# Ledger of designs, part 29: VH-VL binders against Argininosuccinate lyase 2 (argH2)

Target 1, 199 residues: Argininosuccinate lyase 2 (argH2), of Mesorhizobium japonicum (q981v0r135to333)
Amino acid sequence: ATELQRHSIPIPETWLATSIRDVENILAHGTLPVVVKPVSGSGSSGVRLCDSAAAAIAGFNSAKSVLQDQVDLPSPDILIQQYVEGKEYSAEIIAYDGKLHCLGILAKHKGPPPCFVEVGHDFPAPLLEPSLQELASFASGAVSALGLEFGPAHVEFVITESGPVIIEVNPRLAGGMIPVMLSHALGTSILDMVIRLYA
Key: E = the ipSAE of ESMFold2; O = the ipSAE of OpenDDE; V2 = 0.75 times the mean of E and O plus 0.25 times the DockQ between their complexes.

## First folded at step 18 (VH-VL; framework fv_benmelstobart)

Design n2 (from i1 with heavy chain W52Y, light chain S30R; at its last look DockQ between E and O 0.89; V2 from the best seeds 0.00; counts 0 for: pae E 2.9 > 2)
Fold by OpenDDE, look of step 18:
Structure n2 (fold): chain C 199 residues (1-199), chain A 118 residues (1-118), chain B 107 residues (1-107)
Amino acid sequence: as target 1 above (199 residues)
Amino acid sequence: QITLKESGPTLVKPTQTLTLTCTVSGFTVGGYGMHWIRQPPGKALEWLGVIYSGGSTYYNAAFMSRLTITKDNSKNQVVLTMNNMDPVDTATYYCAHRQWLVGYFDYWGQGTLVTVSS
Amino acid sequence: DIQMTQSPSSLSASVGDRVTITCKASQDIRNYVAWYQQKPGKAPKLLIYDASRLETGVPDRFSGSGYGTDFTFTISSLQPEDIATYFCQQYYNLPYTFGQGTKLEIK
């Protein structure tokens, strides 16, 4: 997060909580609404928009529960982020040989708050070509800023009125059917592409 | 208080390379794309290319073989390099800024007239 | 590339007159058109974007309309300070392209 900011890449304020006390302390200095989500995972599981302290605590407990099902930690880290209003998108990036290659931009379809269940994706995102190029560069820049010089990266961002904001960078392919969808659209196996990188 | 200022030689000989620098204030070039546009005297504006925030570039095909755009985030500058200049390339060169994900330009440098002549 | 055919190339009008400039795009570009005012020795100034939206600070005597291929820029009541060359621009796709310009003079 800090590294992204050093490169002038917009991100929401982000905090880590391991206890309800942490949540309360964070909210004492933050501004509602916030998004609470597990530090790891795929999709929208455990993600919750919280517009009150009570909601944030509930969100924390929910995210904690989700994470504890995946990891054997009694007090896992929970992410709390300033809510960013806008439509969510993602980019699939492949880094190799000092190059960053954006496979494309996806538009994310989410259910209503507070849980924002993912209901689908569009590829390519229905934006003008120049915008897609601009966002591809933006996402690649974020990956580069984090020093991810090898392998795939899944970048999530929200387009706000003032521009895109990075909300998550994963050093892996997108989950679910996204790689399949991309492979179909691009006429080549994204998974094989990634496998070849490690061969 | 966004300001863009082009700087570089105002006279270039044919076949030589033009190097222009756009010095930006009011925002960081790392956070926004920057465009170059030129205008021959008494003629229409020509879009030359863009360097996006992430560093990727796109050039007008008419100039792609001769044009390179780079930036230095530490200096908050964008540099245009155009090879093999010809008298036909005589023009006022502008660096221009626009909002995210739009294609219209709300901030321009004052422009610098570059004359290509032997 | 998308061509923007602007007309007329020049026009002269009196103070208070209604002035109309047109741009025709070589293909459907929806409403992705901007209009600029350029005074001698100065950089272009954005007046209209998205075909019909007035840029902040621009007098409301300036307006734009159109969608698809045909676009119109209008000055409802020409003022002396409006002497300039006006350009349309499309930003539907790269490369961005501009009209040839309309040099506006006052009689």
Scores: ipSAE 0.897, ipTM 0.954, lowest interface PAE 0.4, mean pLDDT 95
Fold by ESMFold2, look of step 18:
Structure n2 (fold): chain C 199 residues (1-199), chain A 118 residues (1-118), chain B 107 residues (1-107)
Amino acid sequence: as target 1 above (199 residues)
Amino acid sequence: QITLKESGPTLVKPTQTLTLTCTVSGFTVGGYGMHWIRQPPGKALEWLGVIYSGGSTYYNAAFMSRLTITKDNSKNQVVLTMNNMDPVDTATYYCAHRQWLVGYFDYWGQGTLVTVSS
Amino acid sequence: DIQMTQSPSSLSASVGDRVTITCKASQDIRNYVAWYQQKPGKAPKLLIYDASRLETGVPDRFSGSGYGTDFTFTISSLQPEDIATYFCQQYYNLPYTFGQGTKLEIK
């Protein structure tokens, strides 16, 4: 988060919560609405938009239950993040030999509030090619700012009225069907490319 | 209040390298794509290229062999370098700004006329 | 590259006249067209974007229409301050390209 700000890359305010007490403290001084989500997970699992303290506490408990089977820790962390309105996109980036390659920009489709269940993706995103280039440069800039020099990165961001805002940068391939869709669209196995990076 | 101002030499000899600087206020160049556009006297505007927020560039194929666009976020400046100038490159050079994901230009610099003559 | 062919090259009209300028794209560019006004010695000023949407602060005597390849720019009642060169721009794909322009004079 801090490295992105040093490079003038917009991010929403984000907190970690380990208990309901943390949630209450964050919201006493924070801005509603917020998104409550597990620190690790797939898709929109355990993600919840919360417009009140009661909703945020319920979202915390829900996100915690998602982590119980995925984290071998007694008290896993939950993210509380300022809600950013706008259309969501993702980018798949491969870093290799001092270069960053954007394999594609996807538009995310989400279910209705408050859970925003991830329901699908469009590849390529329904945008003009100059816009795709602009977003690819933004996403690559975020990965570069974090110092990722080798391997895949999955970047999630939102386009707002004031420009793009980074939601997450994960140093991994995207989950779900995204690698399969990209492989089909590009005519090249994305998994084979990643395997060759580590050979 | 957004302002863009081009600065640099107004007279260049053939074969020399042109360097123009666009100084920006009202927003940070690190957060936007910045474009260069020129207008030969009495002719249509020609889009030269862009440097995107992440630092990648895209140049018009007609100029790409001799065109470089860079930016300096600390000075809030964008720099155009164009090698091997020829009298046909005589034009008013503009830097231009626009909002994200939009291809039309809301804000233009005042422009600087560059004359290429021996 | 997408070519923007603009006509006429110049136009003389009287105050109060309706003025029409056309721009034709070499391929389907949907509605990704902007129109600019440029006065002598000055930078272009955006008037219309997305073929028909008026930029903030632009008088409503200016209008635009079109979709696909054929686009029209209109001044419904010409005013003395409208003396300028007008041109279109496509932003469907890179490189962005511009029409040659129409020099508008008031008789």
Scores: ipSAE 0.434, ipTM 0.778, lowest interface PAE 2.9, mean pLDDT 81
ESMFold2 (binder alone), look of step 18: mean pLDDT 89; pTM 0.913

Design n3 (from j5 with heavy chain W52Y; at its last look DockQ between E and O 0.75; V2 from the best seeds 0.71)
Fold by OpenDDE, look of step 18:
Structure n3 (fold): chain C 199 residues (1-199), chain A 118 residues (1-118), chain B 107 residues (1-107)
Amino acid sequence: as target 1 above (199 residues)
Amino acid sequence: QITLKESGPTLVKPTQTLTLTCTVSGFTLGSYGMHWIRQPPGKALEWLGVIYSGGSTYYNAAFMSRLTITKDNSKNQVVLTMNNMDPVDTATYYCARKQWLVGYFDYWGQGTLVTVSS
Amino acid sequence: DIQMTQSPSSLSASVGDRVTITCKASQDIRNYVAWYQQKPGKAPKLLIYDASRLETGVPDRFSGSGYGTDFTFTISSLQPEDIATYFCQQYYNLPYTFGQGTKLEIK
């Protein structure tokens, strides 16, 4: 997050909490609503929009529970972000040979708040081609800013009225069926592509 | 306030290379795509190319072999390089910015007239 | 490339007149059309976007319409300060392309 900010890449204000007290302290200086989510994981599991302190604490506990099922940490880091309103998209980036290659832009379909359960994806995102190129460059720029020079990256961002905002960058392929979807759409195995990269 | 200003030679000889610089202020260059557009005297506007926020470029196919667009975010500068200039390339050259996810231009430089002549 | 055929190339009208300029796209471009006003020695100024949306600060005597291939730009009551060349632009796809322009003069 800090690195992205140094490169002037738009991101929501982001905090880490390890306790309820942290959550309270964060909210004392932040502005509601916020999104509480586990620092790691796939999909929208443990993600919650919170428009009150009570909701944020509940979200924190939920996210913590999700993480504790995945990692053996008593006090895992929980991510708290300023809520960014807009349509959510993602980009699959492959970095190799000193270059970044965007495989495409996906549109994310989410359920209603507060949990925003992922319902599906569209590939390619239903945007004009020039817009897709613009977003691809944006996402690639974020990956580059983070110094991810090798391997796949999954970039999540929200399109706001003032432009896209990076929500998350994962140095891995998207989870679930997204790689399968991409492989089908592109006519080549994305997984094999990544495997070959490490070979 | 947002400002764009083109700078560079106003006279270029045939076969020489044109280099123009667009200096921006009032916004962070790295956060926006920048476009180059030219207009021959008394003629229509012609879109040349774009460099996106992330550094990727797209050029009009008519100029792809001769055109290069680069930028330095730290200097707030975008540079257009066009090789093998010809009198037909005489035009006012503009750099322009547009808001995200739209294809129309709301901020333009004042333009710089480049004359190609021996 | 998408061609934008603009007409007329020039026109002269009186103050208060209704002025109409048209652009025809070589293919369906939905409503992704902008209109610009360019005065001598100046950069183009955005007037209309998305075929019919008025840019902030632009007088409401300017308007646009159309969808698909045929687009119209209108000045409901021509004013002296409207002397300029007007251009349409499509942004449905790259490369962006402009109409040939319409030079508007006042009688």
Scores: ipSAE 0.821, ipTM 0.928, lowest interface PAE 0.5, mean pLDDT 94
Fold by ESMFold2, look of step 18:
Structure n3 (fold): chain C 199 residues (1-199), chain A 118 residues (1-118), chain B 107 residues (1-107)
Amino acid sequence: as target 1 above (199 residues)
Amino acid sequence: QITLKESGPTLVKPTQTLTLTCTVSGFTLGSYGMHWIRQPPGKALEWLGVIYSGGSTYYNAAFMSRLTITKDNSKNQVVLTMNNMDPVDTATYYCARKQWLVGYFDYWGQGTLVTVSS
Amino acid sequence: DIQMTQSPSSLSASVGDRVTITCKASQDIRNYVAWYQQKPGKAPKLLIYDASRLETGVPDRFSGSGYGTDFTFTISSLQPEDIATYFCQQYYNLPYTFGQGTKLEIK
């Protein structure tokens, strides 16, 4: 998050909370609504849109429960993030020899609030080629700002009325069906491609 | 509020290199790409190219051998460089921005007329 | 490259007249067409996008229609302030391309 801000790449305001008091302090200075989620989790596990202090506290306890069950951390961290409304996309990027290769742009389908269960993806995103180039450049810029020279990256972002915002940059293959969908669409195994990079 | 302003020389001799700067405010170049478009006197607009938010470029093939677009996000500046200018390149040069996921332009600089003559 | 052929190249009409300008694309571009007004010495002003959608603040005497290759721009009742050159633009693919323009004058 901090490194992206140093490169002037938009991100939602994000806070770290380890206790209910942290949640209360953040809401005293933050703007509702917020998304409450565990720092490490599977898909949408423990992710919740919260319109009130009571909802945020409940979301914190739920996310903390998910994180503690899946990881044995003595004081797990919970992210509280400004809610960003807009069309959500992801980009699958491979970094090799100082170059970034965008394998594709996917349009994401989410379930309704407050939980936003991820329900599917479209590949390729149903966009004109100039729009795909625009999105690919934004996502690649975020990966470049983080200094990734080698390996896969999964980038999630939202296009809002006021411009693009990065949600996550993960130096890993995407979860779920995304690698399978890309492999079928491209006619090449994404996993084999990643293995070759590490060989 | 969003502003775009082109600056640079108004007179250039044939064979010289044109350098124009677009200075922006009200948004960041890390969030939006910048397009260059020119208009020869009395003629149609010609799209020259774009530098996207992440730094990648795409140029109109008709100009690609002579054209470079660069930027400095910290200075809020996008720079157009066009080599080997000819009198036919006399035009008003605009920088322009658009909303995401569309291809029409609703933010334009005022334009700068560049005359190429001996 | 997608060519946009605009017709007529110039028009002379009276206040109150209905004015029609056409653009023809060299290939199917669905509805990815914008129309601009440009007054002398000024940057183009967006009037119509997606072939038929009116930009905010644009008077409703301006309209557009079309799909595929044939597009029409109409001023339903010409006003004195409408003296300008009008352009179509395709944004289906790069490079973006523009019509040659139609100079509109009042008789």
Scores: ipSAE 0.583, ipTM 0.847, lowest interface PAE 1.6, mean pLDDT 82
ESMFold2 (binder alone), look of step 18: mean pLDDT 91; pTM 0.916

Design n4 (from j5 with heavy chain V102S; at its last look DockQ between E and O 0.81; V2 from the best seeds 0.75)
Fold by ESMFold2, look of step 18:
Structure n4 (fold): chain C 199 residues (1-199), chain A 118 residues (1-118), chain B 107 residues (1-107)
Amino acid sequence: as target 1 above (199 residues)
Amino acid sequence: QITLKESGPTLVKPTQTLTLTCTVSGFTLGSYGMHWIRQPPGKALEWLGVIWSGGSTYYNAAFMSRLTITKDNSKNQVVLTMNNMDPVDTATYYCARKQWLSGYFDYWGQGTLVTVSS
Amino acid sequence: DIQMTQSPSSLSASVGDRVTITCKASQDIRNYVAWYQQKPGKAPKLLIYDASRLETGVPDRFSGSGYGTDFTFTISSLQPEDIATYFCQQYYNLPYTFGQGTKLEIK
């Protein structure tokens, strides 16, 4: 997060919480609404939009429950992140030989708040080609700023009225059906490409 | 609070290389791309190219062989380089910014007239 | 490349007149058209975007319409300060392209 800020790439304010006291301290100094989510998870499991302290505490406990299903995790960290309103997209990036390749831009569809259950994805995002170039460049810039030199990266970001904001950068293939959708749409196996990179 | 300002030579000779700098404030180049657009006297605007926020570029094919756009995010500067200038390249050169996911330009520099003659 | 053909190239009209300028795109560009006003020695000023949407702070005597290939820009009641060149721009695809302009003069 800090390295993205050093490269002037916008991110929402994000805090770590390990206890309900941490949640209370963060909210005493922050502005609602916030998103409460587990530090490691897939999709929208345990993710909740919270517009009050009580909702944030409930969200913390829900996200903690998701992490407790994972064996051998000694301390559950919960992310509390400023809510950023806008259209959400994801990008699948492969870094290789000093170059970044954007395999595609997907538009994310979510259910209603507070849980934002993922309900679908569109590939390619229903945007004009110049807009796809714009999004791909932003996502690739974030990956480059983090120094990810080799392998896949999954980038989640939101386009707001005031510009783009990075939500997450994961140095792995996306979860869910995204790799399958890309493989079918592009006519090539994304998993096979990744395996060849590591061979 | 958003400003764009072009700077560089106003007179170049045929075959010389033009270098123009666009200095920005009120936003970051890591968040927004920058476009270069020119207008020959009394004629239509011509879009030259863009450098996107992540550093990738796209150039108008009509100028691609002579055109380079670079940037330095830390200096808030975007640089246009155009080789082999010709008198037909005499124009006012603008840098411009647009909102995300749109294609119309709501922020323009004041423009700088570049005259190509000997 | 998408060509934007603008008509007329010049206009002379009286204060209070309704003025209409057209742009024709060489292909279907949906509503991805903007209109600009440019006064001598100045950068273009955005008036209309998405074919018909008025930019903030622009007087409502300016309007636009169209979809596909044929686009119209209208000044409902011409004012003396409207002396300028007006032109359209497509932003459906790169390279972005502009109409040749219409020089508007007051009689």
Scores: ipSAE 0.607, ipTM 0.857, lowest interface PAE 1.4, mean pLDDT 82
Fold by OpenDDE, look of step 18:
Structure n4 (fold): chain C 199 residues (1-199), chain A 118 residues (1-118), chain B 107 residues (1-107)
Amino acid sequence: as target 1 above (199 residues)
Amino acid sequence: QITLKESGPTLVKPTQTLTLTCTVSGFTLGSYGMHWIRQPPGKALEWLGVIWSGGSTYYNAAFMSRLTITKDNSKNQVVLTMNNMDPVDTATYYCARKQWLSGYFDYWGQGTLVTVSS
Amino acid sequence: DIQMTQSPSSLSASVGDRVTITCKASQDIRNYVAWYQQKPGKAPKLLIYDASRLETGVPDRFSGSGYGTDFTFTISSLQPEDIATYFCQQYYNLPYTFGQGTKLEIK
């Protein structure tokens, strides 16, 4: 997050909390609503929109519980982000040979707040070609800014009225069936592509 | 206050290379796609190309072989390089900012007239 | 490339007149059309986007309409300060293309 900001890439204000006290302190200086989510994981698990301090604390506890089921840490970091309103998209990026290649832009379909359960994806995103290029470049720029020069990256961003905002960058392929969907759409195995990079 | 300003030579000899610089202020260059557009005297606007926020480019096919667009976000500058200039390339050259997720231009430089003549 | 055929190339009208400029696209471009005003020695100024949406700060005497291939730009009541050349632009696909322009003069 800090690195993205250094490169002037739009991101929501982001904080880390390890305790309820942290959450309270963050909210004392932040603006509601916020999104509380585990620092790791896939999908929308543990993600919650919070429009009150009580909700944020509940979200924190929920996210913590999710992480504790996955990692053996008593006090895992929980991510708190300023809520960004807009439609969510993602980009699959492959970095190799000093170049970044965007495999495409996906549109994310999410359930209603506060949990925003992912219900599906569209590939390619139903946008005009120039917009797809624009977003591909944007996402690639974010990956580059983070110094991810090799391997796959899954970039999540929200399109706002003032432009896209990066909400997450994962140095891995998207989870679930997204790689399968991309492979089918592109007519080539994305997984094999990635494997070959490490061969 | 957003400003764009084109700078560079106003006279270029045939076959020489044109280099124009667009200096921006009032916004973060790295967050927007910047376009170059030219207009021959008394004629229509012609779109030349774009450099997107992430640095990738797309050029009008009519100019692809001799056009290059680069940028330096730290300097807030976009650079257009066009090779093998010809009198037919005489035009006012504009840099323009594109509104996000659209294709229209909300801010333009004042333009710089480039004359190609021996 | 998508061609934008603009008409007329020039027109003269009186103050208070209704002025209409048309632009025809070579293919369906939905509503992805912008209109610009360019005064002599100045850069184009955005007036209309998405075929019919008025840019902030633009007088409401300017309007646009159309969808698909046929687009219209209208000045409901021409003012002296409206002397300029007007251009349509499509942004449905790259390369972006402009109409030939309409030079508007006042009688």
Scores: ipSAE 0.848, ipTM 0.943, lowest interface PAE 0.4, mean pLDDT 94
ESMFold2 (binder alone), look of step 18: mean pLDDT 92; pTM 0.925

Design n5 (from j5 with heavy chain V102T; at its last look DockQ between E and O 0.69; V2 from the best seeds 0.74)
Fold by ESMFold2, look of step 18:
Structure n5 (fold): chain C 199 residues (1-199), chain A 118 residues (1-118), chain B 107 residues (1-107)
Amino acid sequence: as target 1 above (199 residues)
Amino acid sequence: QITLKESGPTLVKPTQTLTLTCTVSGFTLGSYGMHWIRQPPGKALEWLGVIWSGGSTYYNAAFMSRLTITKDNSKNQVVLTMNNMDPVDTATYYCARKQWLTGYFDYWGQGTLVTVSS
Amino acid sequence: DIQMTQSPSSLSASVGDRVTITCKASQDIRNYVAWYQQKPGKAPKLLIYDASRLETGVPDRFSGSGYGTDFTFTISSLQPEDIATYFCQQYYNLPYTFGQGTKLEIK
């Protein structure tokens, strides 16, 4: 998050909370709506959109329960993040030999709030080629700013009225059907390409 | 307030290299790409190229052999370099910005007239 | 490259008249057309995008229509401040291209 800011790449404001008092202090800045999620959760487990202080406190307690179920932590951290409204996309990036290659841009479909269950993806995103170039450049810039010099990266971001915002950058292949969908569309195995990078 | 301003020489001799700087405010170059567009006197606008927010570029094939666009995000500056200038390159040069996922320009600089003559 | 052919090249009309100019693309570009107004010594000003949508702050006497290859731009009742050159632009693909312009004068 901090390294992205150093390179002037927009990210939503994010805070760590370990207690209900932390939640109350964070919300005193007038930051609603927010997304409340566990620091180490997977998928949408314990993730909740909150439009009130009461909802945020409930979300904190729910996310804390998810972390306890996974590991025994004395004071688990919960992420509180500014909600960013807009169209969501992801990019699959391969870094090699000082270059970043965008394999594709996907449009992301989510279920209804507040839980945002992921329901599907479109590849390629239904956009004109100049728009795909625009999105690919933004995603690649974020990967470059983080110093990911070798291997795969999965980038999630949102296009808002005021520009793009990075949601997540993971130095891994995307989960779910995305690698299969890209392999089918591109006529080559994404997994095989990653394996060859490490050969 | 979003502003764009072109600066650089207004007179260039044939064969020399033109360097123009677009200085922006009210937004970041890490979030928006910048386009260069020129207009010869009395003629249609010509799109020259773009540098996207992540630093990649795309140039109009008609100018690609002598055109370079670079930027410095920390200085809010985008630089157009065009080699081997010719009198036919005399034009007003604009930098422009657009909204994401569109292709039309709602923010323009004031433009700078560059004359190429001996 | 996609050619945008604009007509007429110049036009003279009276205050209050309905003014229409047209732009034809060399291929199907769906509705990816914008229209601009440019006054002498000034940068173009966006009026219409997506063939028919008004930019914020643009008077509703301006309108546009079309899909595919044939596009029209209309001023329903010409005002003195509308003296300018008007251009179409396609943004279906790179390089973006512009019509040669229509110079509008008051007679």
Scores: ipSAE 0.641, ipTM 0.876, lowest interface PAE 1.1, mean pLDDT 82
Fold by OpenDDE, look of step 18:
Structure n5 (fold): chain C 199 residues (1-199), chain A 118 residues (1-118), chain B 107 residues (1-107)
Amino acid sequence: as target 1 above (199 residues)
Amino acid sequence: QITLKESGPTLVKPTQTLTLTCTVSGFTLGSYGMHWIRQPPGKALEWLGVIWSGGSTYYNAAFMSRLTITKDNSKNQVVLTMNNMDPVDTATYYCARKQWLTGYFDYWGQGTLVTVSS
Amino acid sequence: DIQMTQSPSSLSASVGDRVTITCKASQDIRNYVAWYQQKPGKAPKLLIYDASRLETGVPDRFSGSGYGTDFTFTISSLQPEDIATYFCQQYYNLPYTFGQGTKLEIK
């Protein structure tokens, strides 16, 4: 997050909490609503929009529970972000040979708040071609800014009225059926592509 | 206040390379796509190419073989390089900013007239 | 490439007149059209975007309409300061393309 900011890449204000006290302290200086989510995970698991302190604490506990099911840490870090309003998209990036390649832009379909359960994806995102190029460059720039020079990256961002905002960068392929969908659409195995990078 | 300013030679000999620099202020260059557009005297505007925020480029096919756009975000500068200039390339060259996810240009440089002549 | 055929190439009108300029796209470009005003020695100025949306600060005597292939730019009451060349532009796809321009003069 800090690195992205240093490169002037738009991101929501982001905090880490390890306790309810942290959550309270963050909210004392932050602005509601916020999104609470585990620092790791797939999909929308543990993600919650919180428009009150009580909701944020509940979100924290939920995210913590989700994370504890995945990692053996008593006090895992929980991510708190300023809520960014807009439609969510993602980009699949492959970095190799000193270059970044965007495989495409996806539109994410999410359920209603507060949990925003993912219900589907469109590929390619139904945007004009120039916009797709613009977003591809944006996402690639974010990956580059983080120094991810090798391997796949899954970039999540929200399109706001003032432009896209990065909400997450994962140094891995998208989860679920997204790689399968991409492979089908592109006519080549994305997984094999990634495997070959490490061969 | 947002400003764009083109700079570079105003006279270029045929077959030589044109290098123009667009210096921006009032906004963060790394956060916007920058475009180059030219206009021959008394003629229509012609879009040359773009360098997106992340550094990727797209060129008009008519110029792809001899056009390069680069940028240095730390210097707030975008550079256009066009090889093998010909008198037909005589034009006012503009750099322009585009709003996100739009295709129209809200901020332009004043333009610089480049004359190609022996 | 998408061609934008603009007409007329030149136009002379009196102050207070209604002025109409048209632009025809070679394919359906929905409403992704902008109109610019360019005064001599100056860069183009954005007047209309998305075919019919007025740019902030632009007088409401300027307007645009159209969808698909046929687009119209209108000055409801021509003013002396409106002497300029006007251009349409499509941004449906790359490369972006402009109309040939309409040079507007006042009688």
Scores: ipSAE 0.862, ipTM 0.945, lowest interface PAE 0.4, mean pLDDT 94
ESMFold2 (binder alone), look of step 18: mean pLDDT 91; pTM 0.913

